# VH-VL binders against Probable nicotinate-nucleotide adenylyltransferase (nadD), part 38

Target 1, 199 residues: Probable nicotinate-nucleotide adenylyltransferase (nadD), of Chloroherpeton thalassium (b3qyz5)
Amino acid sequence: MKKIALFGGSFDPPHYGHFALCTLTRELFSPEKIILSISKNPLKGSANAPEAHQLAMAKLMAEELGKTGPVFEVSDWELRRAGFSYTIETLRHFHAIEPNAELLLCIGEDNYQIFEKWKAYQEILQLAHLVVFARSGTQGEQQSSRIIPPERYTWVQLDLPLSSSDLRREIAEGQDWQAKMPSSIAAHIAAHRLYQNEK
Short names: E, the ipSAE of ESMFold2; O, the ipSAE of OpenDDE; V2, 0.75 times the mean of E and O plus 0.25 times the DockQ between their complexes.

## First folded at step 19 (VH-VL; framework fv_fasinumab)

Design E6 (from D5 with heavy chain L32Y; at its last look DockQ between E and O 0.78; V2 from the best seeds 0.76)
Fold by OpenDDE, look of step 19:
Structure E6 (fold): chain C 199 residues (1-199), chain A 120 residues (1-120), chain B 107 residues (1-107)
Amino acid sequence: as target 1 above (199 residues)
Amino acid sequence: QVQLVQSGAEVKKPGASVKVSCKVSGYTLTDYDIHWVRQAPGKGLEWMGGFEPEWGETIYAQKFQGRVTMTEDTSTDTAYMELTSLRSEDTAVYYCATGSGSWPYYFDYWGQGTLVTVSS
Amino acid sequence: DIQMTQSPSSLSASAGDRVTITCRASQGIERYLGWYQQKPGKAPKRLIYDASSLQSGVPSRFSGSGSGTEFTLTISSLQPEDLASYYCLQYDSYPFTFGQGTKVEIK
């Protein structure tokens, strides 16, 4: 069966951690494609990059990842919708487009731990198989959500120290950050002076 | 059981600010997502804002954006709602509300309400 | 924003009567609707969630039905203690919105 992996949320900015997640997903599940779904930013005027730049950087990441051979797509479907999007809405959308594909919803451990709080989480579990990326040194799986059947998720242990939040701070403070992402994305950030403190 | 205990009634002048507290007891605040709802005298319920766990963000009703701030102090298991630039129309009973368990958890636990009166 | 139109605004009925309150959503909200009871001077209390699921501890005379844009709260046999205002709430999308409310009086 054809598999499609979905990464939701914010890649603000994208970094080599995300790159690793995508390549690992390819190796583990051999999906036909990996879709990076860019969500709307609920924090207007925050330290986050404008949505247009988030989309641009995601496309740059897709290009970089493409050099390794995988099919990596960026979706702006959520950006084109009115209001914020729930994951269930995104899954319904892609299921409608690819009704014969198995959807893999890739999420972090933090979201996994509160998954029962997600809108229509039971329907999500019906529409998609969860791929849970967890950092090392945690007992996350042992303390897993009681509502997610074992057959509905795959636990992937991967120690990734990078975070977009830390990167935004590092960029704002003028620390070394460029090596933590593809040079094309770093150049974009520099050229457009993203993540700078308000003056 | 979970209980939400709010701060006492407030009387404010127009232009002032008010900060209402909501203390969670019985469980840890981090286990609950707090929302705020107000009710003007003799009127209906109005949602003000709250934390959406799926997005990891606090969402505010547009009507209050720029004037309302919702925060939490996990060390004291207390949620706060601050409303600035008060006007007479802000006179209302303000409720904190939350839920337990799985979605949908809106809203099976309520505070007792805090009356905020704005008058000259 | 999703507008919730609740009707009637008020009603008066006798004990034992069947009471029906309706909420209409301006757009489809699937089953993401709750019903709340508020007695004078008290905080609201959830009666129904997901359009038809009865909250634990709520008497069985309360029931909810509907999906999409039309929803109904029914009290099969009105009791004196049911004197209150009732509100519907949509939680399909932000901002969450309540109906205008229905004041139920007992004759």
Scores: ipSAE 0.837, ipTM 0.928, lowest interface PAE 0.6, mean pLDDT 93
Fold by ESMFold2, look of step 19:
Parts: C-alpha cells; structure tokens; sequence
Structure E6 (fold): chain C 199 residues (1-199), chain A 120 residues (1-120), chain B 107 residues (1-107)
C-alpha cells in the first residue's frame, strides 16, 4: 500500500547523517514519498539559522537526495503555523491530504524513549507507524520497557557520528566542516555567513 | 512511588531573587519533566512554565518571560525555579508538579509547596 | 492565551446533593482539559483528564463531560470530604491556563 515517510527537523544545518537516514529509509521501506517537514522552533537562539535559511538548506538537501530518484519533498507547513508545532498536528495534516497512505513517522531513539510524553501519542500511533533510528541494537530496544505495541514500530539500528549542534560550533570556530555536507549546502552557509556567532 | 520535596519558605525584599528547589525521589528526574505553578494567597492557580519533552525546551508563561529560569540537576534529581526582580505581587505558594510519564502527565504528582513572601 | 471561565465562583450544597461546576474556554480546546481538587492547605489533586477520563483512585461520584469550549465537572452525591476548591486546566496549547476556581462548601 502507498507509503509516505515523514522526517521532522530543523536541518540546521543538514549534513551527511541526515542523508544516510533518508537513503536508508528509501531502501528499507520503499516509500512513494519522503517528506522533510521543517520544524518551527519559536525559542531558538542566535546560534541557529533563520527559518528561511533552514528551509532553503532543506530544499538543497532534497535536491541532492533527489538526484537518484524524485521521492523527496520539503514541507513548510509547520513554519506557516503560529506557535509551537506538535507532531500530532503535522500527522493530522498529512493524513487529511493522503488518507489512504500509510504514514511512516521517522524519529530518533531519544524521542522513542520519551514518546509517551508527546501530545496525543496514542492518536499518533493510530495515524502512523513509527520508524525508530537508534544506535542501540536489540538489547537497547528490549531495555526501553516501552508500552508501545511491537506492531506499531520498526527498530532500525544506525550509528550516525554527525550532529548539527557540533557542526554549528565547528562552523563558528572555523574547523573543518565543509566535508560533512554536500558542497551546495556548504556554499549556502558560506555565502550567507550562517552560524558565525556560535563561538 | 514518586515524591516531590520542595525547599522551605522564603522571605524576600522587593527587587531580590528567589530560587526554589524541588527534589524528586522514587525515579530519576529525567523521567519526570517538571512544571511550576504558583498560587497567591486567596487566589487561584497560575501556570508559570515547564519542560516540553517533544521539543526538549522549557516554555515560560509570557508574564514571567525574562524573570524566571527553570533548571534541572540530574546528578541530584533536583529541579529549580528562580524568579528575579521580585515584587509584592509575587508573594505566593510555589508548587513543582509532574506526572507518571504518559501524556497527559499534567499533573498527578505535586510538591508540598514553598511559600515565598515579598515584603519590605 | 486561552481564557478559562469557571462558574459558579462558589457554591454551598448539602451532603448527598448533585453538584455541577462548569468551565468555558475562550476558543476550542478539543478534549484537552483536566479537573483538579484542592483541599485547604494542600496541593492540588488531579481528578479528571482528557475532559472525561477518571484518574485512578478517584471516587466514581466524580465525572467530567464536554468538549470544544464547554466542560462540566459533576459530583453525583456530595460527601463531606469533597469540601475543596475545584479548578479546570486547559493543556491544548501553551501557556497552560487554569480556570479561576470554584469553592465548594458543605452546609
């Protein structure tokens, strides 16, 4: 049945870790679409890029990923909304657009560990199947003591040594950051002098 | 069973700051995100702020923005609420509150309250 | 901010009476409303979440109903230990807001 994968994030900046997640999702689940949903962060500080630049970089990421198949899309729906964005609201939106599709909600292990604290998490499980990208293997999954039914999630082990937070600091300090992302994104960061006040 | 134990009553002068502590026992603090609620004498309950786990950020009520800071020390399982530039209107009982883990976890565990009196 | 208006501000009733407290939201909040009981000198206690779900350990004489903008807490047979102030709380969106409270006294 039609599958649509959803990645939420600020992509601030995007890096090859994000590329690895997206590519692995394409291979493992063969979704007809992978949507990069830009998260609204009304509390972000000066160390973060403005939302317009986050959107621009996410579009560059989607263009680079799309060179091997046009399944990637960027959504700015969360950015157009007022206030703090909850995942349940994003899922209701995409469910309304694609009521006959299986939604795959892609989240990290840290979010899985606290998933039952998310607003309306039980409805999230009715609207979507969780795909959990975790550095922990079967032992870590079993250790979690989750109340989430096994049929509502898939555990995908993946060790990603890259972090947007580390990259923001590395850019501010002039460390070697360009090799950790595609050149189009590195050029965008340089041209707009993003992240220069991270120190 | 989860228990929240708050620091004792405080008397402060206008313009000063207060830092109220809330020690969590029974489980680790990272399992129970803390919110703060205050109640002026003879008045109702007022939500001040708390941690939003989905975003990993603390949200403050606009009334207190710029004067309140909420922090956590996981090594001691203690949450803190600091309120600065105190005014007589800040005289209240301050509660820490949380839940047992599932949304909506607001709020089935409460501290005993900390009276803060602001007087000259 | 979502304003929560409770009525009445206070009431006095006899043991055994059915008591109804209402809470109105200034905009729709779906089912994201809780009811709290606060006895004199004590911290609040959650009675009801999600408008109508009874917290474990709370007596069945307490019930909640409503959705959208109109909500009701009902005590089917008032008991002496129900002397308290009652508050609704909306948690649909930040900032979370309480109603102003309803003080229940027993004749």
Amino acid sequence: as target 1 above (199 residues)
Amino acid sequence: QVQLVQSGAEVKKPGASVKVSCKVSGYTLTDYDIHWVRQAPGKGLEWMGGFEPEWGETIYAQKFQGRVTMTEDTSTDTAYMELTSLRSEDTAVYYCATGSGSWPYYFDYWGQGTLVTVSS
Amino acid sequence: DIQMTQSPSSLSASAGDRVTITCRASQGIERYLGWYQQKPGKAPKRLIYDASSLQSGVPSRFSGSGSGTEFTLTISSLQPEDLASYYCLQYDSYPFTFGQGTKVEIK
Scores: ipSAE 0.660, ipTM 0.828, lowest interface PAE 1.4, mean pLDDT 88
ESMFold2 (binder alone), look of step 19: mean pLDDT 91; pTM 0.938

## First folded at step 20 (VH-VL; framework fv_fasinumab)

Design J1 (from E5 with light chain G34N; at its last look DockQ between E and O 0.80; V2 from the best seeds 0.80)
Fold by OpenDDE, look of step 20:
Structure J1 (fold): chain C 199 residues (1-199), chain A 120 residues (1-120), chain B 107 residues (1-107)
Amino acid sequence: as target 1 above (199 residues)
Amino acid sequence: QVQLVQSGAEVKKPGASVKVSCKVSGYTLTDLDIHWVRQAPGKGLEWMGGFEPEWGETIYAQKFQGRVTMTEDTSTDTAYMELTSLRSEDTAVYYCATGEGSWPYYFDYWGQGTLVTVSS
Amino acid sequence: DIQMTQSPSSLSASAGDRVTITCRASQGIERYLNWYQQKPGKAPKRLIYDASSLQSGVPSRFSGSGSGTEFTLTISSLQPEDLASYYCLQYDRYPFTFGQGTKVEIK
């Protein structure tokens, strides 16, 4: 069956951690394509990049990923909607346009642990197979929410020390950060002076 | 079961600030998502804001944007709602509310309410 | 924002009467609607969640129905202790919004 993997988030900024997640997903599931769905950022200010730049950086990431093999796409569907989007809404959207595809929803362990608090989480489980990325050394699978049937998720152990939040701080403080992401994205951040401290 | 106990009544002057507390018991605050609702005397209920776990963010009603701040002290299991630049129309009973269990968990547990009176 | 229009604003009925309160949403909210009862001087109490699910401990004379844009709370046989104000709440999307409320009086 045709598979489509979905990564949601702000990717603010994208980094090699995201890169690793995507390439690993490709290796494990051989999806027809991986979609980076850019969500709206409720936070405004210099600490976060404008949505237009988040989208631009995501596209750069997709391009970099594309150099390693097919197929990566960026979706701005959530950005074009009024208000914030729930994951169920995003899944409904992609299911509607790809009704014959199996959707793989890629999430972090933190979200997995609180999955029962997600809007319409039961319907999400009907529409998508969960791919859960867990940090090394955690017992997250054994500490599951108990609401997700084993056949509805795949546990993937991957230690990713990178975070967008840390990167934003490092950029603001002038620390070393450029090597933690593709040079094209670093160049974009520098050119547009993103993540600078402003009062 | 979850219990929410709020701070006592407040009397404030216009332009002042008020900070209402909501202490949680029966559950750890980190396991709950707290929302705030107010009710002017003789009027209906009005949602002010609350934490959305799916997004990991506190969402505020636009009406209160810039004037309201919702915070939590996990060490004391206490949630706070601070409203600044108070006006007479802010006179109301303020409630903290939460839910237990899986979605939808809005709102099966409420604090007893805190009356905030704004008068010159 | 989603507007919730609740009707009637008030009603007076006798004990044993069937009472119906309606809430209309300005747009579709599926079944993401709660009903609350609030007695004078007290915090609201949830009666119905997910449009039609009865809250545990709530008498069976209370029921909720509807989906999409029209919702109904029904009290099959009004009791004296049901004197209160009733509110609907949509939680389909932020901001969450309440109906204007219905004051129920007992004759």
Scores: ipSAE 0.864, ipTM 0.935, lowest interface PAE 0.6, mean pLDDT 93
Fold by ESMFold2, look of step 20:
Structure J1 (fold): chain C 199 residues (1-199), chain A 120 residues (1-120), chain B 107 residues (1-107)
Amino acid sequence: as target 1 above (199 residues)
Amino acid sequence: QVQLVQSGAEVKKPGASVKVSCKVSGYTLTDLDIHWVRQAPGKGLEWMGGFEPEWGETIYAQKFQGRVTMTEDTSTDTAYMELTSLRSEDTAVYYCATGEGSWPYYFDYWGQGTLVTVSS
Amino acid sequence: DIQMTQSPSSLSASAGDRVTITCRASQGIERYLNWYQQKPGKAPKRLIYDASSLQSGVPSRFSGSGSGTEFTLTISSLQPEDLASYYCLQYDRYPFTFGQGTKVEIK
């Protein structure tokens, strides 16, 4: 059965934390395809990169990841849609394209803790298996939920303390940020003066 | 059971602001996603805004954007809705609303309502 | 925005009557619609969620049906305590919107 893994995010900017998660997913689950699905940011903020640059950086991320295995793909489907986008809509889209594939939905522990509040979460569980990435100091295999059946998720421990929000602030403040991402992405940020503003 | 207890009635003049409180008991505020709904006297219900947990952000109805702010104080388990530049048309009962548990939680628990009267 | 058109705006019925109330959405909203009951001077109460799921503690004489753009609330045998205003709410997408309401009265 074909496995397709989905990572949603703004990648704003991408960093080595994202790389580690994607690499670990490839090694643990051997999916035929890993899709980096660029999420639409429903709140407009001047501290964020324009969507075109988010897409460009995600493509650079996929290119760098692909050097060790060409399974990475970027999807801009959410960006091309009008209005707000929910995960259930993205899953329906990829299910329609690959109805016989097992979809792996990759999410952080924080989202797992509130997963039952997500729109149509029961249908999400019908369409996808959750892969939950947890920070150090938590244990997934002995942790159960009566709302999410244990056969519908896999708990994976990985904690790299990198954050796009912290990184955006560090770039704006002129801190040392370039070592936290591949040089191609750092060059893109510098060339386009992203995240740098006058305060 | 979740209870939402709102602040008392207020009388305001046009141009003023009002801040309605919604105290949570039976749960902690961080376990709930508070929305606000108003109802002018003799009229229907109107959704004003609320917290969307999937995005981690508050969404405001366009009609109120720029005049409304919805905040929370987790130290007192109290949610707030502030509406500025009041007009006579803002005379209404204002409700906080939420639900415990899973989607779709909209809305099985409601505050008692706060009447805000804007006159003169 | 999705407009919710509720009909009728009011109705009068006798105890024991079957009552139906409809909501029409201006765009498809799948099954993402709730029904609320509001008695005078009180906050609304949810009766039906997800178009047809009965809220715990709500009498079985209430039922909901529909999907897409057309929805109904049915009271199979009207009781005196059912005299209220009834509202639909779509929650498929922001902004959430209510129907204008249906006032149910006794003749």
Scores: ipSAE 0.727, ipTM 0.866, lowest interface PAE 1.0, mean pLDDT 88
ESMFold2 (binder alone), look of step 20: mean pLDDT 90; pTM 0.937

Design J2 (from E4 with light chain G34N; at its last look DockQ between E and O 0.81; V2 from the best seeds 0.78)
Fold by OpenDDE, look of step 20:
Structure J2 (fold): chain C 199 residues (1-199), chain A 120 residues (1-120), chain B 107 residues (1-107)
Amino acid sequence: as target 1 above (199 residues)
Amino acid sequence: QVQLVQSGAEVKKPGASVKVSCKVSGYTLTELDIHWVRQAPGKGLEWMGGFEPEWGETIYAQKFQGRVTMTEDTSTDTAYMELTSLRSEDTAVYYCATGSGSWPYYFDYWGQGTLVTVSS
Amino acid sequence: DIQMTQSPSSLSASAGDRVTITCRASQGIERYLNWYQQKPGKAPKRLIYDASSLQSGVPSRFSGSGSGTEFTLTISSLQPEDLASYYCLQYDSYPFTFGQGTKVEIK
């Protein structure tokens, strides 16, 4: 069966952690394509980049990923919708346009731990197979087996020391951050003075 | 079971600020998502804002944006709602509310309410 | 925003009567609707969740039905202790919104 992997959330900014997640997903599941779905940010503070820039940076990330292998796409469907989108809505959308594809929903361990609080989480489990990326040494798989059937998720151990929130802080403080992401994205951030305190 | 205990009644003048507290017990604050609802005297219920775990963000009703701030102190298991630039129409009973269990958990537990009176 | 239109605003009925309260959503909200009872001077109490699921501890005379845009709370046999205001709440999307409320009086 054709597989499509979905990465949702804010790539704000994208970094090599995201890159690693995507390439590992490709290696493990051999999806036809991986979609980076850019979500709306409820907080439009000075610490976050405008949606247009988030989209631009995501596209740059997709381009970088494309240099290493199969199709990476960026979806702005959530950005074009009124209000904020729930994951179930995103999954319904992609299921409708790709009804014969198995959807792989890629999430972090933090979200996995609170998955039962997600809107219509039962339906999510019906529409998608969860790919959970967890830090080494965690017991999240064992703890969360209470709500997610074992056949509905794949646990992937991956140590990811990078976070977008840390990067935003580092950029604002003028620390060394450029090496933590593709040069094209770093150049975009610099050119448009993103994540500056004066914003 | 979850218990929510709110701070006492407040009397404020127009233009002032009020900060209502909601202490959680039975569960830790980190385990719960707190929302706030108010009710003017003799009127209906009005959602003000709350934390959405799926998004990891606090969402405010547009009507109160810029005037309301919802915060939490996990060390004391206390949630706070601060409303600034008070007006007479802000006179209401303010409730904190939360849920238990899996989604949908809105809202099966409520605080006892805090009356805030705004008058000259 | 999703508007919830609740009707009637008030009603008076006798003990034992069947009472029906309706909420209409301005757009489809699937089954993401709760019903609350609020007695004078008290916080609201959830009666129904997911449009038709009875809250634990709530008498069976209360029931909820509907999906999409039209929802109904029914009290099959009104009891004196049911004197209260009732509210619907949609939690399909933010901002969450309540109906205007229905005041139920007992004759």
Scores: ipSAE 0.847, ipTM 0.935, lowest interface PAE 0.6, mean pLDDT 93
Fold by ESMFold2, look of step 20:
Structure J2 (fold): chain C 199 residues (1-199), chain A 120 residues (1-120), chain B 107 residues (1-107)
Amino acid sequence: as target 1 above (199 residues)
Amino acid sequence: QVQLVQSGAEVKKPGASVKVSCKVSGYTLTELDIHWVRQAPGKGLEWMGGFEPEWGETIYAQKFQGRVTMTEDTSTDTAYMELTSLRSEDTAVYYCATGSGSWPYYFDYWGQGTLVTVSS
Amino acid sequence: DIQMTQSPSSLSASAGDRVTITCRASQGIERYLNWYQQKPGKAPKRLIYDASSLQSGVPSRFSGSGSGTEFTLTISSLQPEDLASYYCLQYDSYPFTFGQGTKVEIK
């Protein structure tokens, strides 16, 4: 059965945390494709890179990841749509393209905990298997859900304390940010002076 | 089970601000996604804004952007809506609203409403 | 923004009558529409969600139908306690928008 993994995000900027998640997904599930889907939020302001630069950096990320095998792709389909990005719409799109593939939807634990509040979450579960990345030391009943059948998700422990939000502030403040991403992405940020007007 | 209790009626002058409170009981505020809806006298319902859990952000209707702030105090389980630069057309009953459960939870729990009157 | 056009703006009917209220969306919203009842001096109450699903505790004389751009709330046999204003709400996309309302009066 063909497997296609989906990572949604702004990748604003990409960092080695994103790389680790993608690499682990490739090792654990051996998908034929891993799609980096660029999310759109039209209310995000000047602290974020313009969408064209988010797309360019995601392509650099996919190129770097692809050095060990050409399974990584970038999708700008969400960017071409009007309004906010809902995951259900992205899944419907890829299901229509690949109706016989198993879609793996890769999400963080924080999103898993509120997953039943996502638009059309029941249809999401019909279209995709959830891959949930959780921090080490997570305890309690959050891994078990009476709403989400256990056969519809896989729990993966991976604790990476990196965030694009922290990086955007670190770049604006001139802290040591370049070591947290591949040099091609750091060079792109520097060449275009991205994130310099973050307060 | 969920109960939303709002602060009392207010009379304001043009240019002032108002801050309406919405105290949650039966659930904790962190379990709910509070939205605000207003209704001018004799008029229909108007959505002002609310929290979107999929994006982790508060979304404001464009006409209120820059004048409205929606905040929460989890230590008291109280949500707030503050509207600034008040005008006479802001005279309305202001409701907090939410749902308990899964999408689409909009909106099966409502506060009793808070009348805000803006007059010179 | 998605405009919701509700009709009629008001109506007057006798107990036992069938009452029909419609909402038209300015663009397709699938089935992401609710109906609310608001009695005088009270907060709104959800009657119908997901276009046609009846809220628990709501009498079966209320029903909803439609998808895409055209939606209908039907009261099969109007009762005196149904005196209220009725609103549709679309929640397909932000900003969420209500119809202008329909005031139902009993003759």
Scores: ipSAE 0.698, ipTM 0.855, lowest interface PAE 1.1, mean pLDDT 88
ESMFold2 (binder alone), look of step 20: mean pLDDT 92; pTM 0.945

Design J3 (from E4 with light chain S93R; at its last look DockQ between E and O 0.83; V2 from the best seeds 0.78)
Fold by OpenDDE, look of step 20:
Structure J3 (fold): chain C 199 residues (1-199), chain A 120 residues (1-120), chain B 107 residues (1-107)
Amino acid sequence: as target 1 above (199 residues)
Amino acid sequence: QVQLVQSGAEVKKPGASVKVSCKVSGYTLTELDIHWVRQAPGKGLEWMGGFEPEWGETIYAQKFQGRVTMTEDTSTDTAYMELTSLRSEDTAVYYCATGSGSWPYYFDYWGQGTLVTVSS
Amino acid sequence: DIQMTQSPSSLSASAGDRVTITCRASQGIERYLGWYQQKPGKAPKRLIYDASSLQSGVPSRFSGSGSGTEFTLTISSLQPEDLASYYCLQYDRYPFTFGQGTKVEIK
């Protein structure tokens, strides 16, 4: 069956952690394509980058990933919607476009742990197979079996020390951050003076 | 069971600020998502804002944006709602509310309410 | 924003009567609607969630129905203790919005 993997989030900024997640997903599931779905930023005027820049950086990330092989796409569907989008809405959208594809929803352990708080989480489980990326040593899989059937998720151990939040802070403080992401993205951040305290 | 205990009644003048507290027990604050709802005397319920776990953000009603701030102190399991630039129409009972269990959990637990009176 | 139009604003009925309260949403909200009871001087209490799911501990005389834009709360046999105001709440999307409320009086 045709598989499509979905990564939601702000990617603000994208970093090699995201890169690793995407390449690992490719290796494990061999999806036809991986879609980076860019969500709206509810904190305009904060330390976060404007949506246009988030989209631009996501596209740069997709280009970098594309150099390694399969098809990576960026979706701005959530950005074009009025208000903020729930994951169930995003999944319904892609399911409607690709009704014969198996959707793989890629999420972090932090979201997995509170998955039962997600809007229509049961329907999400019907529409998508969860790919959960967790740090080494986490026992979240055992705890989560209470709400998510084993056949509806794949637990992937991957220790990712990188965080977009940390990167924003590092950039604002003038620390060393450029090596934590593709040079094209770092150049974009520098050129547009993103994540500065004056924002 | 979850219990929400709010701070006592407040009397404020126009232009002043008020900060209402909501202490959680039975569960930790980190386990709960707190929302705030107010009710003017003899009027209906009005949602003010709350934390959305799926987004990891606090969402405010547009009507109160710029005047309201919702914060949490996890060390004391206490949520706060601060409203600034008070007006007479802000006179109301303010409730903190939350839920338990799986979505949808809005709102099966409520504080007892805090009356805020704004008058000259 | 989604507007919730609740009707009637008030009603008076006798014990044992069937009472129906309606909420209409300005746009489709699927089944993401709750009903709340508020007795005088008390905080609201959830009766129904997801349009028709009865809250644990709530008497079976309360029921909810509807989907999309039309929703109803029904009290099959009104009891004296049901004296209260009732509110619908949509939680399909932010901002969450309540109906105007219905005050139920007992004759």
Scores: ipSAE 0.844, ipTM 0.932, lowest interface PAE 0.6, mean pLDDT 93
Fold by ESMFold2, look of step 20:
Structure J3 (fold): chain C 199 residues (1-199), chain A 120 residues (1-120), chain B 107 residues (1-107)
Amino acid sequence: as target 1 above (199 residues)
Amino acid sequence: QVQLVQSGAEVKKPGASVKVSCKVSGYTLTELDIHWVRQAPGKGLEWMGGFEPEWGETIYAQKFQGRVTMTEDTSTDTAYMELTSLRSEDTAVYYCATGSGSWPYYFDYWGQGTLVTVSS
Amino acid sequence: DIQMTQSPSSLSASAGDRVTITCRASQGIERYLGWYQQKPGKAPKRLIYDASSLQSGVPSRFSGSGSGTEFTLTISSLQPEDLASYYCLQYDRYPFTFGQGTKVEIK
């Protein structure tokens, strides 16, 4: 059956940590499509890029990732909506488009730990298989869930030391940030003076 | 079981600020998603705002936007609601509320309420 | 914002009576509605969630029904301790909104 993987995020900016997650997902699950769904920024501030630039950088990320196969797409569906989207709404949208596909919902460990607090989480489990990316401080282990059946998720251990928040700070401070992302994305940031309080 | 214990009643002048506390026990504050609801004397319940765990964001009702701040101190397991530029219509009982279960957890645990009176 | 319109605003009924309170949403909210009881001088207490699911420890004389825009709380046999105000709450989308309340008095 056709598999479609879904990554949500603001990608503000994208970095090699995002690349690692996407590449690992492609290798582990062989989905026919990986959708980068651009989410609205829940913490808006002057340090964040405008949504149009977040979308543009996500497209550059998808282009770079796709050099070895055109499986990556960017979706702006969440950006076109009023207000923030619940994940259940996004899954219903993609299920309606591809009712015969198995949806893989890719989430971080922090979101997994609070998954039962997500709106309509039981319907999410009916529509999608969870792929949980986890970090461990000193010892990595798969963590079981008392409310999520084992057959509804896959645990993937990945140590991910990069953060968009740290990068935004590093760019503003003039630290060496270009090596943490592909040059096409670094060029976009520089050309548009993103993440800087200067003119 | 979750228990929410709020600070005591307050009397304020118009234009002042008030900061109501809500101390959590039975769970740590990071395990909960605190919302605030107020009730003017003899009136109904009014949702003011709260934390949405799926988005990692505090959402405020529009009428309080710019005057209300909801914060947490995890070192003391205490949530706070601060309302500024007080007016007489802000006289109300202020409740903190949450839930410890799965969605929908709104709202199976409530604080006892804090009366804030705004008078000249 | 989703307006929640609750009817009636108040009622008086005798012990043993069947009481029905209705709540209408200005837009569809699926089943994402709760019912709350507030006794005088006390914090609210959740009775019903997801339109019809009874909260643990709530007497079975309370029931909820409805979906979309029309919802009902029923008390099948009113007891003296049910003297309270009752509120619906939609939690389909922010801002969360309460109905204006229904005050239930015992004759």
Scores: ipSAE 0.672, ipTM 0.839, lowest interface PAE 1.3, mean pLDDT 88
ESMFold2 (binder alone), look of step 20: mean pLDDT 90; pTM 0.935

